# Designs tried in a protein design chat: miniprotein binders against a9bab2. Part 36

Target 1, 221 residues: a9bab2
Amino acid sequence: MRQRLTVSESKAIFHKEFPFVVPAVYRRLVDELIVELNLLKNQERFVADGVFAIGLTSIFLDFTKGYKPENQKGILLEAICKCTGFSASNLEQIALEAKKLANGLNTNEIKSLITDNNRDEKESTYKLINKNNHYSRIIAIGIYKLVDMQSNGFNKEEATENSYLDLVNNFGYTKERVEKDVNLYKSSLDKIEKALELIEMNIKDEKRRNKERVSRTKPGQ
Below, E stands for the ipSAE of ESMFold2; O stands for the ipSAE of OpenDDE; V2 stands for 0.75 times the mean of E and O plus 0.25 times the DockQ between their complexes.

## First folded at step 21 (miniprotein)

Design i4 (at its last read DockQ between E and O 0.93; V2 from the best seeds 0.82)
Fold by OpenDDE base, last read:
Structure i4 (fold): chain B 221 residues (1-221), chain A 120 residues (1-120)
Amino acid sequence: as target 1 above (221 residues)
Amino acid sequence: SDEELYQRAESLKESGQFDQARDIFSRVVQRYPDHAKAWRELGRTLQEMGDYQRAVDSFRQAISMNPEDVDAYKRMAESLREEGQYWDAIEMYWAALEINPDDDQIYAALEEAYALYYED
């Protein structure tokens, strides 16, 4: 039985797998993902399915949009996954497969798919979309993003804000719970975006000041 | 002296005389509303008494006066958890970790709080 890792142990592994300095603005994201993934890895009813993979990859992508250097982002995700016993490459592949599936299906077809997956008791077949998976905010975001991806497809016209809530009950969750976590996600994302904007402004201002200082110190020859 | 009152309250708290400690700490914070430590210790006293709502309020005051008070954040999180406010507890643990990022005990408590949050 693989001995359950503590969050601290997972973080220690992370630092070995990611030899770069995580910028301060992204430290909380990294820590949050490590905590949540570490927790989920130890849940018996947890399946890293397509919805989960979409959620995780989307969260990571959205919150690291301003991450520099860009070439470290892949290594960062890999380190987060590895330190918690996941495979980033596998999750990215699963997410892609789930996205492809969702893009070809309307909301009713997805509902049917979720329902049908409950009937096939065959323990052995990996399902991309599972009902009653262990709940997490990552799953909530996965549901949200899954529907958002559909809205960008053929049925663009009717995708209202909160269309994802129509699927929530089919997944076996409450609308209130999922909506809360999605709203928290949006709020957190907004906070990071504002923080990044402020950082960029400060950097620009500092560069301007430095240029001005250098220009003033050049004696008029 | 105000310091003597505070020390008396601390002694009472340590001896398990929480009602008396609460009363004295309440007097101290009433006279000295900016006394961060007194607010924290009032919160701790209330927490021991099972008055988690008032404990949370007291810890909030302590944090407002001393934003670097890791103990106040941790105790506030614990009290929020007892009140079933798991998300708010999570946020307080994160706030504590921003101050003390290497606190293994807080991470353990945080993971448990997430577990509780996802079981509801």
Scores: ipSAE 0.808, ipTM 0.903, lowest interface PAE 0.5, mean pLDDT 90
Fold by ESMFold2, last read:
Structure i4 (fold): chain B 221 residues (1-221), chain A 120 residues (1-120)
Amino acid sequence: as target 1 above (221 residues)
Amino acid sequence: SDEELYQRAESLKESGQFDQARDIFSRVVQRYPDHAKAWRELGRTLQEMGDYQRAVDSFRQAISMNPEDVDAYKRMAESLREEGQYWDAIEMYWAALEINPDDDQIYAALEEAYALYYED
């Protein structure tokens, strides 16, 4: 009989599965995902479907864009998923399948893919795009990313906002809630991107100063 | 003096006389607006009285003067939650974790705050 884990217990498992230092700039991302996934795992109406999987994998990739060393990135996602009772490889496969199903579709065609949320795993039916899944900010980003508005180089920011909102009611959520959470996501992403740019500038300045110091003390040319 | 007023307000708070403690702490912070400890104790007193919005304002002042006061962040988050400002509460819990990153109580409170945020 497996007991529901506290966040602290999940974090202990995370540190066992990821025995490396998480850089400070990524610490909140990791901890926030652990908190939210721990919560969602225990929600009766929650299904780790294609929209959720797209949301989770997209959030992780967007926020870890500059993560070093690169080879730890996959281990990091695996640890976050495992410590909260999910499988990273399964979620990545489900996300890929959902993206393929929705690829090139317009909003009305995507609406036809949305089915009622049904947590009937015993019938061996896997549902990729569900209505009335337990709401989370991860699902909000999944809806936002599901709309294939990146193709052809349109004004992505405005088109993405308008297009994904057309789907929200079909998923059983309010436009106000989803829009708020997408805006929070965009703000958080801007914040980490700016932090990474400042870190890189500081690294370049240190390298330049060290090179100039060595050149000043170097015997003739 | 502000020390005498502060000690009197602390005594009143400890004896459960929150109205009087609030009034005296308010006088202290009015005269000494950079008195971080007095702002925090005013916030705690208001919190005990169920005046959560003014508690939030007092804790915000305490934090501006002493940004390392983990208790002020945690209590501000609790008061924000009571006012239904769930995302703001979540942000204050994360701020507390920046100071004390392994506080199990804060992680438990975060999980509950996210639950409230999604149920709202």
Scores: ipSAE 0.750, ipTM 0.874, lowest interface PAE 0.9, mean pLDDT 85
ESMFold2, look of step 21: ipSAE 0.709; ipTM 0.846
ESMFold2 (binder alone), look of step 21: mean pLDDT 88; pTM 0.864
OpenDDE base, look of step 21: ipSAE 0.801; ipTM 0.898
ESMFold2, look of step 22: ipSAE 0.724; ipTM 0.864
ESMFold2 (binder alone), look of step 22: mean pLDDT 88; pTM 0.868
OpenDDE base, look of step 22: ipSAE 0.801; ipTM 0.897
ESMFold2, fold request of step 23: ipSAE 0.734, 0.685, 0.712; ipTM 0.861, 0.846, 0.858
ESMFold2 (binder alone), fold request of step 23: mean pLDDT 87, 87, 87; pTM 0.846, 0.847, 0.845
OpenDDE base, fold request of step 23: ipSAE 0.808, 0.808, 0.807; ipTM 0.903, 0.903, 0.902
ESMFold2, last read: ipSAE 0.722, 0.721; ipTM 0.859, 0.866
ESMFold2 (binder alone), last read: mean pLDDT 87, 87, 87; pTM 0.848, 0.850, 0.845
OpenDDE base, last read: ipSAE 0.807, 0.807; ipTM 0.902, 0.902

Design i5 (at its last look DockQ between E and O 0.83; V2 from the best seeds 0.76)
Fold by ESMFold2, look of step 21:
Structure i5 (fold): chain B 221 residues (1-221), chain A 120 residues (1-120)
Amino acid sequence: as target 1 above (221 residues)
Amino acid sequence: SDEELYQRAESLKKSGQFKQARRIFSRVVQRYPDHAKAWRELGRTLQEMGDYQRAVDSFRQAISMNPEDVDAYKRMAESLREEGQYWDAIEMYWAALEINPDDDQIYAALEEAYALYYEE
């Protein structure tokens, strides 16, 4: 009888694996990933495949842009993954392999990968791109990011921001669902970027106030 | 007085007389629209009656007046979930966690809300 971890138990493990303070602006990102990964780990249809791995690593990198100190980002991702039963290094390797597979492909070629998903191209335990994986916002972002693998030389004047939606039904999801979650992602990214701008302004203001205090206060000598 | 009406409505709510409690709480908030506790208790009364959308509206008013009322956020999230508004419920649970960061009950509710969101 394998025991399922509660979110609180996973967070306790996270704090042991990441013995640093997470800046307040990133706390929701960390906690939300822990909640979602904890949920997904126990879903029967869930597979941590290439699309999922691209989504997770992309979300992490996009939302931790500007994270200080920089040297803690790898440890942060490792802790998030470990506390929910995943391996960050394994997921990063899977994401890299999936990117290599999709590199330079147009939309029709990516669709062909999805329709051929059950062939074992590498004689490996995992298939990199799967139809009908358990849906999550993380996979939605993985699908969205696959479009970045298209050639810029084809129809660049005709490409739209919504071209990723042409892949959605091939994965077994609805366009409405994926579009909603991609829009939520964009909104959340905008929020954290605005919060970081405010933090930067506050740091500048505090340095100015501190410099003014030092200049105003004569030293004893 | 309005305080006497509030206390009577609260007693009626506790005894399960939700229709009577709702009518009196509605009078209190109509007279005193900045009465945060009355908005919250009206929302809780409506929630017990299954009037989830009106409960959400009342909790929103309570939160506007007292943005530190963790119970109002949690109750609003529960009502949103009952209405099938799962992402909005998730956002209210995160707002509650911003106030009380280590509430195991809210994290459990979040995990269930994500599950419902992905099943929709």
Scores: ipSAE 0.717, ipTM 0.860, lowest interface PAE 1.0, mean pLDDT 85
Fold by OpenDDE base, look of step 21:
Structure i5 (fold): chain B 221 residues (1-221), chain A 120 residues (1-120)
Amino acid sequence: as target 1 above (221 residues)
Amino acid sequence: SDEELYQRAESLKKSGQFKQARRIFSRVVQRYPDHAKAWRELGRTLQEMGDYQRAVDSFRQAISMNPEDVDAYKRMAESLREEGQYWDAIEMYWAALEINPDDDQIYAALEEAYALYYEE
């Protein structure tokens, strides 16, 4: 039985795998993902399926839009996954496969893809979209993003902002729970975006003040 | 003096006389509403008594007076968890970790709070 890692042990591994300084604005994101992934890895009913993978990769992408240098983002995701016993490359591949499977499908067609994870059926076929997977906010966001990505391809008219809620019951969850977690995600994202804007403004102002100071110190020829 | 009353309440709390301690701490915070430690210890006393809602209120006051009180955040989270307010508990644990990012006990409690939140 692989001994369950504590969050502290996972964080220690993370620091070995990511030898760079995480900017303050992204520290909570990293810590939240480490805590949540560490928890999920130890849940018996948890499957890292396509919906989960879409959720995780989307969360990471959305919250790291302003991350610099950009070349560290891949290493960061890899470190987060590795320290919690996941493979970033595998999750990215699974996410891509799930996106391809759902591509061009309407909400009703997606419903048909949701299959019961009958553990008893010997069929070794890795199911990309599972019903009754261990619930997490990552799964909730995965459901949301799965539908949102499709609406961009279909005629704008029918995709209501809440179309993802029509699938929630088919996944085995309550609409209220999923909606709450999606709304929390949106609110958190907005908060980070505002924080980043403020940081950028402060940097610009500092650069301007420095230029003005240098221009004043030039001895008048 | 306020300090003498506070010390008396602390002694009563430590001896397990929670009802008497609560009465004295309540008097201290009423007389001295800016006494952060008194609010925190009132909260702890209420928590020991199983009055988690009033404990949360007391810890909230303690945090308002001292935003760096890690113990107040942790105890508030514990009390929120007992009241079934798992998301609010999670947020209070994160607030505590912003101050003390290497607290292993808080991480363990946080993981448990997430587990409870996902079982709802």
Scores: ipSAE 0.813, ipTM 0.904, lowest interface PAE 0.6, mean pLDDT 90
ESMFold2 (binder alone), look of step 21: mean pLDDT 89; pTM 0.880
ESMFold2, look of step 22: ipSAE 0.666; ipTM 0.828
ESMFold2 (binder alone), look of step 22: mean pLDDT 89; pTM 0.877
OpenDDE base, look of step 22: ipSAE 0.813; ipTM 0.904

Design i6 (at its last look DockQ between E and O 0.89; V2 from the best seeds 0.78)
Fold by ESMFold2, look of step 21:
Structure i6 (fold): chain B 221 residues (1-221), chain A 120 residues (1-120)
Amino acid sequence: as target 1 above (221 residues)
Amino acid sequence: SDEELYQRAESLKESGQFDQARDIFSRVVQRYPDHAKAWRELGRTLQEMGDYQRAVDSFRQAISMNPEDVDAYKRMAESLREEGQYWDAIEMYWAALEINPEDDQIYAALEEAYALYYEE
């Protein structure tokens, strides 16, 4: 069992495991995940189950959509997980298994998959969809993504942007809490997407000005 | 003069006479509403008195005048936390880290604020 780390100690490990520059636009994502994962690692009721794993991997992928160089994204996630005592490969496999299990299921079928967390069963650590896990906004996003992931098996007239709220009480949480955290997620995602658009526009403008500067200095023109 | 009033209030604050310091800092910001340092010190004085909501209001004014005042962000976050406004406290701690990213005390405070936020 790893000794409990301060956030500062986890960040020091992160920098050793990720010896590359993190672009400024992604620094809060990285640091916030480290803070939250460090907190969750120390919680007695916490289980890194399929809903949590879907939430974490979805958050990471959504917020790093424009990350360059792209080949460092996997290394980045690995470093975030390792510095807080998690395994990225294990979490990615758990998320994949949970997605496969829920694939094409309607809301009622998903409800039937939700089972209580069992403290004394090591085999139950592979129960991928649990109720009463230690709450976090990562779990909130996991619930949201379960419903949003596949429309197969859902009636389109019943599936809406907020259809995930029908499952929230089955997980042992309140709709108000989960909805608040999902809305915060959507707002944060919109902000980083807009920031990335501005960065791309600045790159295009710099290339245009450089091309115009070179053209103005040509001999005989 | 406003400088003399400001220095007197600072001295009173350091001597623990928070009621008097608050009254003088309030007079300074009433007459000079763009006085960022007086807003910040009013906020710190109110914080010492346990008047966290008024402290938040004063720090907000200081931040609007000087958006790089790391201390104002940190103190506002602490006061918001005492008022049970945990997500707003979290956002103020992140704002402070954007200015001063190597503050280990802020990262520790963030972890505690997230814990409180999830327990709410």
Scores: ipSAE 0.698, ipTM 0.855, lowest interface PAE 1.1, mean pLDDT 85
Fold by OpenDDE base, look of step 21:
Structure i6 (fold): chain B 221 residues (1-221), chain A 120 residues (1-120)
Amino acid sequence: as target 1 above (221 residues)
Amino acid sequence: SDEELYQRAESLKESGQFDQARDIFSRVVQRYPDHAKAWRELGRTLQEMGDYQRAVDSFRQAISMNPEDVDAYKRMAESLREEGQYWDAIEMYWAALEINPEDDQIYAALEEAYALYYEE
């Protein structure tokens, strides 16, 4: 039995796999993902399925929009996954497969894709969309993003902002719980976006001040 | 002296005389509402007594006066967990880790708090 990694051990591995400085604004994201992924890896009822993969990749993408340099984002996700016993490449592939499966489907059609994890069926057909998976905010976001991605393709008229809530019971969760976690996600995302805007403004102001100083120090010929 | 009262309360707390310690710390914070340590130690005393709601209130006051008090954040998180406020506990553990990012004990407690939050 692979010895359960502590969060501290996972973080030590992360620093070996990501030899760059994580900007302060993204440290919380990285640490949260390491903690949650480390926890989930050790849960008996957890399956890293398509909904989970969509959630994880979407969270990472949304919260790293301002990350520079951009070429480090892939290495960052890989390091987060590796230090917690996951494969970033595998999760990205599973997410893509789940997105393809749900592509062009309405909410009712997506309901039909949700299948019970019959533990007894020996045939390890990796189900992309599982009912009663171990709950996490990552899964909640996965459900949200799964529906949100479909609404953009269908006639905008009928997809209400809360259409994802219609699937929640089919996944085996409560609407209140999923809605809470989705709202927390949205709020957190808004906070980071505002923080990044302030950082950019400060950088611009510093550059302007430096240019003004250099222009004043040029000796008048 | 105020310092003597504080020291007496600390000694009472250490000896397990929590009721008496609570009463003295309560007097100290009433007289000196800006005494951050007294608020923290009142919170700790209340926590030991199982009065987690009042402990949370006391730790909140301690943090407001000393925002770098890692111990106050940890103890507040523990008390929130006992009250079933798992998300708020999680947020307090993260606040503690912002100050001390290498605290392995906080990470262990945080992981447990997430587990409890997801079992609801």
Scores: ipSAE 0.803, ipTM 0.898, lowest interface PAE 0.6, mean pLDDT 90
ESMFold2 (binder alone), look of step 21: mean pLDDT 88; pTM 0.858

## First folded at step 22 (miniprotein)

Design l1 (at its last look DockQ between E and O 0.88; V2 from the best seeds 0.78)
Fold by OpenDDE base, look of step 22:
Structure l1 (fold): chain B 221 residues (1-221), chain A 120 residues (1-120)
Amino acid sequence: as target 1 above (221 residues)
Amino acid sequence: SDEELYQRAESLKKSGQFKQARRIFSRVVQRYPDHAKAWRELGRTLQEMGDYQRAVDSFRQAISMNPEDVDAYKRMAESLREEGQYWDAIEMYWAALEINPDDDQIYAALEEAYALYYED
């Protein structure tokens, strides 16, 4: 049994796998993911299924929209996954498969895809959408994003902002819990977006000031 | 003097006389509401007494006066956890880590808080 990694050990591995400086605004995201993934990896009832993968990849994508340089994002996700015992490439693939499976389905049809993970059944078939998976905010966001992605498809007209809540009980969770975590996610995302806007404004102001300073120091021809 | 009262309360706290220490710390913060250390130590005393709600209030005052008080954040998080306020505890641990990002003990406590949050 691989000895459970501490967060500190995972962070040490992360720094080896990601030899770049993480901008301050994204450090919280990285640390949060490392903590949560490290925790989940050690939970007996946890399965890294399609809903989880959708949640994780969506969180990462949404919170790194302003990340520069853009080419480091893939390496960053890979490092976060590796240091916690996951595979970014596998999770991306699983997320894609789950998205394909749910594509074009209404909420009722998605309900039929939710299956109990009877771990005791040696069934070789990896289930993409599991009922009663170990709960996390990542799962909650996965449920939310699973439905949100469908609403952007052909059946846009009937999907309400809270349509994901109709699936929550089928997953084995309470609506209140999932809604709370989704709302916290939205709030956190808004905070980061505002922070990024402020950073951009500050950079623009500094550039302007520097240009003004340079223009003043040019000796008059 | 405020310092004499504070020292007396500290001595009582260290000797395990929490009820007496609490009374004196309470007097100190009433007379000197800007005494950050007294608020923190009052919080610690209340925490030891199992009065976690009042401890949280005291730590909040301490943090308002000293926003870099890592210990106050940590103790506040612990007290919030005891009150079943797991998400607020998580936020306080993160606040502590913003000040001290390499604190392994806080990370361990944070993981436990997340575990509790997801089990509830």
Scores: ipSAE 0.805, ipTM 0.900, lowest interface PAE 0.6, mean pLDDT 90
Fold by ESMFold2, look of step 22:
Structure l1 (fold): chain B 221 residues (1-221), chain A 120 residues (1-120)
Amino acid sequence: as target 1 above (221 residues)
Amino acid sequence: SDEELYQRAESLKKSGQFKQARRIFSRVVQRYPDHAKAWRELGRTLQEMGDYQRAVDSFRQAISMNPEDVDAYKRMAESLREEGQYWDAIEMYWAALEINPDDDQIYAALEEAYALYYED
């Protein structure tokens, strides 16, 4: 079998599959997902289950809300997945199935969905919400988003900012680790939103300065 | 002058006399606190001595003087990794990639840093 892909090799595949310029503000998102997905692909304990799929698709959507041109956005996700050995369409389907299963449930009801898989006998893609998956920040966001979905259902009054922490031990992780990673995610999201706002301000200011410069200068000096 | 002291300390560092090199680099940055290269080489010397906490502080000073010093970011990330501060190391590797986006060594180091972060 061929040796594991390096990040550089995956990036070469990415550029073949996405032959457009990635705006600088999104470059880290793309490269970081490639790094993290390459790492996960090589982990024996890792399963691309529903929690992972919710996490990955949510991260991509949250960070690309302002992505232009809009028509390249779907191609971008497909390229990121393909260059690391994942299928975007498969992950989206798994995410939808897990969301349907958890929709409208409170935290205690979600706990009953968490299934301990026997790795010897079955492909775990059919187990949507798994205990003891290989931890990643992507899964931390998946857990967070499961409870965030609660705020859009019948039990909105029970959902709080930290309600997702009640699930963490049931997944086999520590509350401290998952909370840290969720807070890092929120901070990163705030940073990209502020960077996009600043970019728009700079474009307007440079357009105004260029207009003033052209109106004052005579090109035929 | 700072250049004479700097060259003496660099020679000592190359010969493996890290304690002496550290003492002289420390004198250089004390006398000339805007000497970015001396801060970086002090950090590298401390790194060789296993004093990763002080190495990070020295690299931070080098970066504040020369924010384009890719080597200082990479060395700071390595020292942070040795201290078990894996996420901080990851952020320094990304800062290095903002300057030099096609560095295969940095991407390999990032992959390892993420692995360490998740295994911690």
Scores: ipSAE 0.680, ipTM 0.845, lowest interface PAE 1.2, mean pLDDT 85
ESMFold2 (binder alone), look of step 22: mean pLDDT 89; pTM 0.877

Design l2 (at its last read DockQ between E and O 0.89; V2 from the best seeds 0.81)
Fold by ESMFold2, last read:
Structure l2 (fold): chain B 221 residues (1-221), chain A 120 residues (1-120)
Amino acid sequence: as target 1 above (221 residues)
Amino acid sequence: SDEELYQRAESLKKSGQFKQARRIFSRVVQRYPDHAKAWRELGRTLQEMGDYQRAVDSFRQAISMNPEDVDAYKRMAESLREEGDYWDAIEMYWAALEINPDDDQIYAALEEAYALYYEE
């Protein structure tokens, strides 16, 4: 049995690895990833495979689009991963490899890549896409994003994108669970996008008020 | 007089007389529907009685009157978890952390709630 860190202990490590202030709008993203990764690290059936890695990196990138300063995003992901016992660089490499493998494949071809997570018959292929990995919302997004790579652009509504549900049973999950979690993801993205828009408006309003205040002050006395 | 009723109900709750406490807290919130603390304590009393659905309703009222009542969010999450509403419980724990970001108990409860959510 491995030593199990509490979430609080993992967060303490995070703050040592990321000695900067996380803006309030991103705090839930960071903390939720730490909670979920801490949980998953200790699950016997969990494998940090290609679908999981696609999910994690996609979630991080989607939710940090507005993160400033830009040069801290890599450090932030590294800290989140390290404090929970993962390697960001390894996960990013695994995600890239899984994306390359699935690129241009239709749903039926992707089904043939899904294998039991206890088999290593083709080291590069079967380690990347596994059946019966421990379920998480991160895996759900990985499945969703994997199918999104079948077509150019992302301009279709949910009905066109429901093709990912055709794979869900092959991964060993229920369609109802995965669909719920994908819809929660989309709703959460909408919420953070709206929050960021409000932040931008408040910054512009504050700059306008400061400019008006300075303009009302006479030069000299 | 609302304070007198509130204090009497709180004493009854502390002594384990939950049915009596519930009846008096119910009178307080009926007379004073904006009494946020009474809604919260009604919810806590119902929670002790195992009436989790009514506890959630009472905590929701407390939150609507005082959206910064961290205890109401935590208690609501616990009651939702007992009802098997794990995602709603998770959301209430996050709402509590928005108010009190360094609560180790909430982070531990979140990890357990995610575990329960994924086991379903």
Scores: ipSAE 0.749, ipTM 0.865, lowest interface PAE 0.8, mean pLDDT 85
Fold by OpenDDE base, last read:
Structure l2 (fold): chain B 221 residues (1-221), chain A 120 residues (1-120)
Amino acid sequence: as target 1 above (221 residues)
Amino acid sequence: SDEELYQRAESLKKSGQFKQARRIFSRVVQRYPDHAKAWRELGRTLQEMGDYQRAVDSFRQAISMNPEDVDAYKRMAESLREEGDYWDAIEMYWAALEINPDDDQIYAALEEAYALYYEE
């Protein structure tokens, strides 16, 4: 039985797997993911399925859009997954499979899929979309992103901003809970984007000041 | 003096005389509303008494006066958790970790708070 890691132990592993400095603006994201993944790994009813994988990868991608250098993003995700007992490569593959599935199905077909998957309790086959998976914000965001991906596909039915809520009950969750967590996600994303804009402005201002200083020191030749 | 009253309240708190400590801390913060430590210790006293709502209010005052008080954030989070305010508890633990990012105990408590939040 793999001895349950504490969050602190997982963080220690993270620092070994990611030997770079995480910028301050991204530290909370990293820590939040480590805490949540560490918790989920120890839940008996948790399955790292397609919805989860979509959620996790989407969160990571959305919050790291401004991350520099770009080549460290893959290493960062790998470190976060590894320190909590997950495989980034496996989750990315599962997410891709789930995205492909979602792109081929309309909302009603997804509803049917969720319902049918509950009947065939045949223990042995990994399902990309599971009902009554251990709930997390990652799952909530996974549901949200799953529906958003459908709207960009062939059946551009008028995906309303709340279309994802139509699937929530089929997954075995409450609309209020999922909506709350999705809204928190959106709010957090807005905050980080604003913070990044401020950082960029400050960098530009510093560069301008430095150029002005250098230009003033050159006239002495 | 404010210091004498504070010390008396601290002594009472340490001896487990929470009702008496609460009365004196309340007097201190009434007379000296900017006394951050008195607000924090009032909160701790109230927490020990099981009055979590008033504890939260006291910790909020302590934090407003001293935004680097890690203990006030932690204790506020604990009190919020006892009141069933799991999300607010989570946010207070994160606030504490922004000040002290290597606090293993806060991470453990935070993980528990997330567990409770997801069981709701």
Scores: ipSAE 0.818, ipTM 0.908, lowest interface PAE 0.5, mean pLDDT 90
ESMFold2, look of step 22: ipSAE 0.713; ipTM 0.853
ESMFold2 (binder alone), look of step 22: mean pLDDT 89; pTM 0.875
OpenDDE base, look of step 22: ipSAE 0.812; ipTM 0.903
ESMFold2, fold request of step 23: ipSAE 0.710, 0.646, 0.639; ipTM 0.858, 0.824, 0.821
ESMFold2 (binder alone), fold request of step 23: mean pLDDT 87, 87, 87; pTM 0.850, 0.846, 0.851
OpenDDE base, fold request of step 23: ipSAE 0.816, 0.815, 0.816; ipTM 0.907, 0.907, 0.907
ESMFold2, last read: ipSAE 0.669, 0.657; ipTM 0.837, 0.835
ESMFold2 (binder alone), last read: mean pLDDT 87, 87, 87; pTM 0.852, 0.846, 0.853
OpenDDE base, last read: ipSAE 0.816, 0.817; ipTM 0.907, 0.907

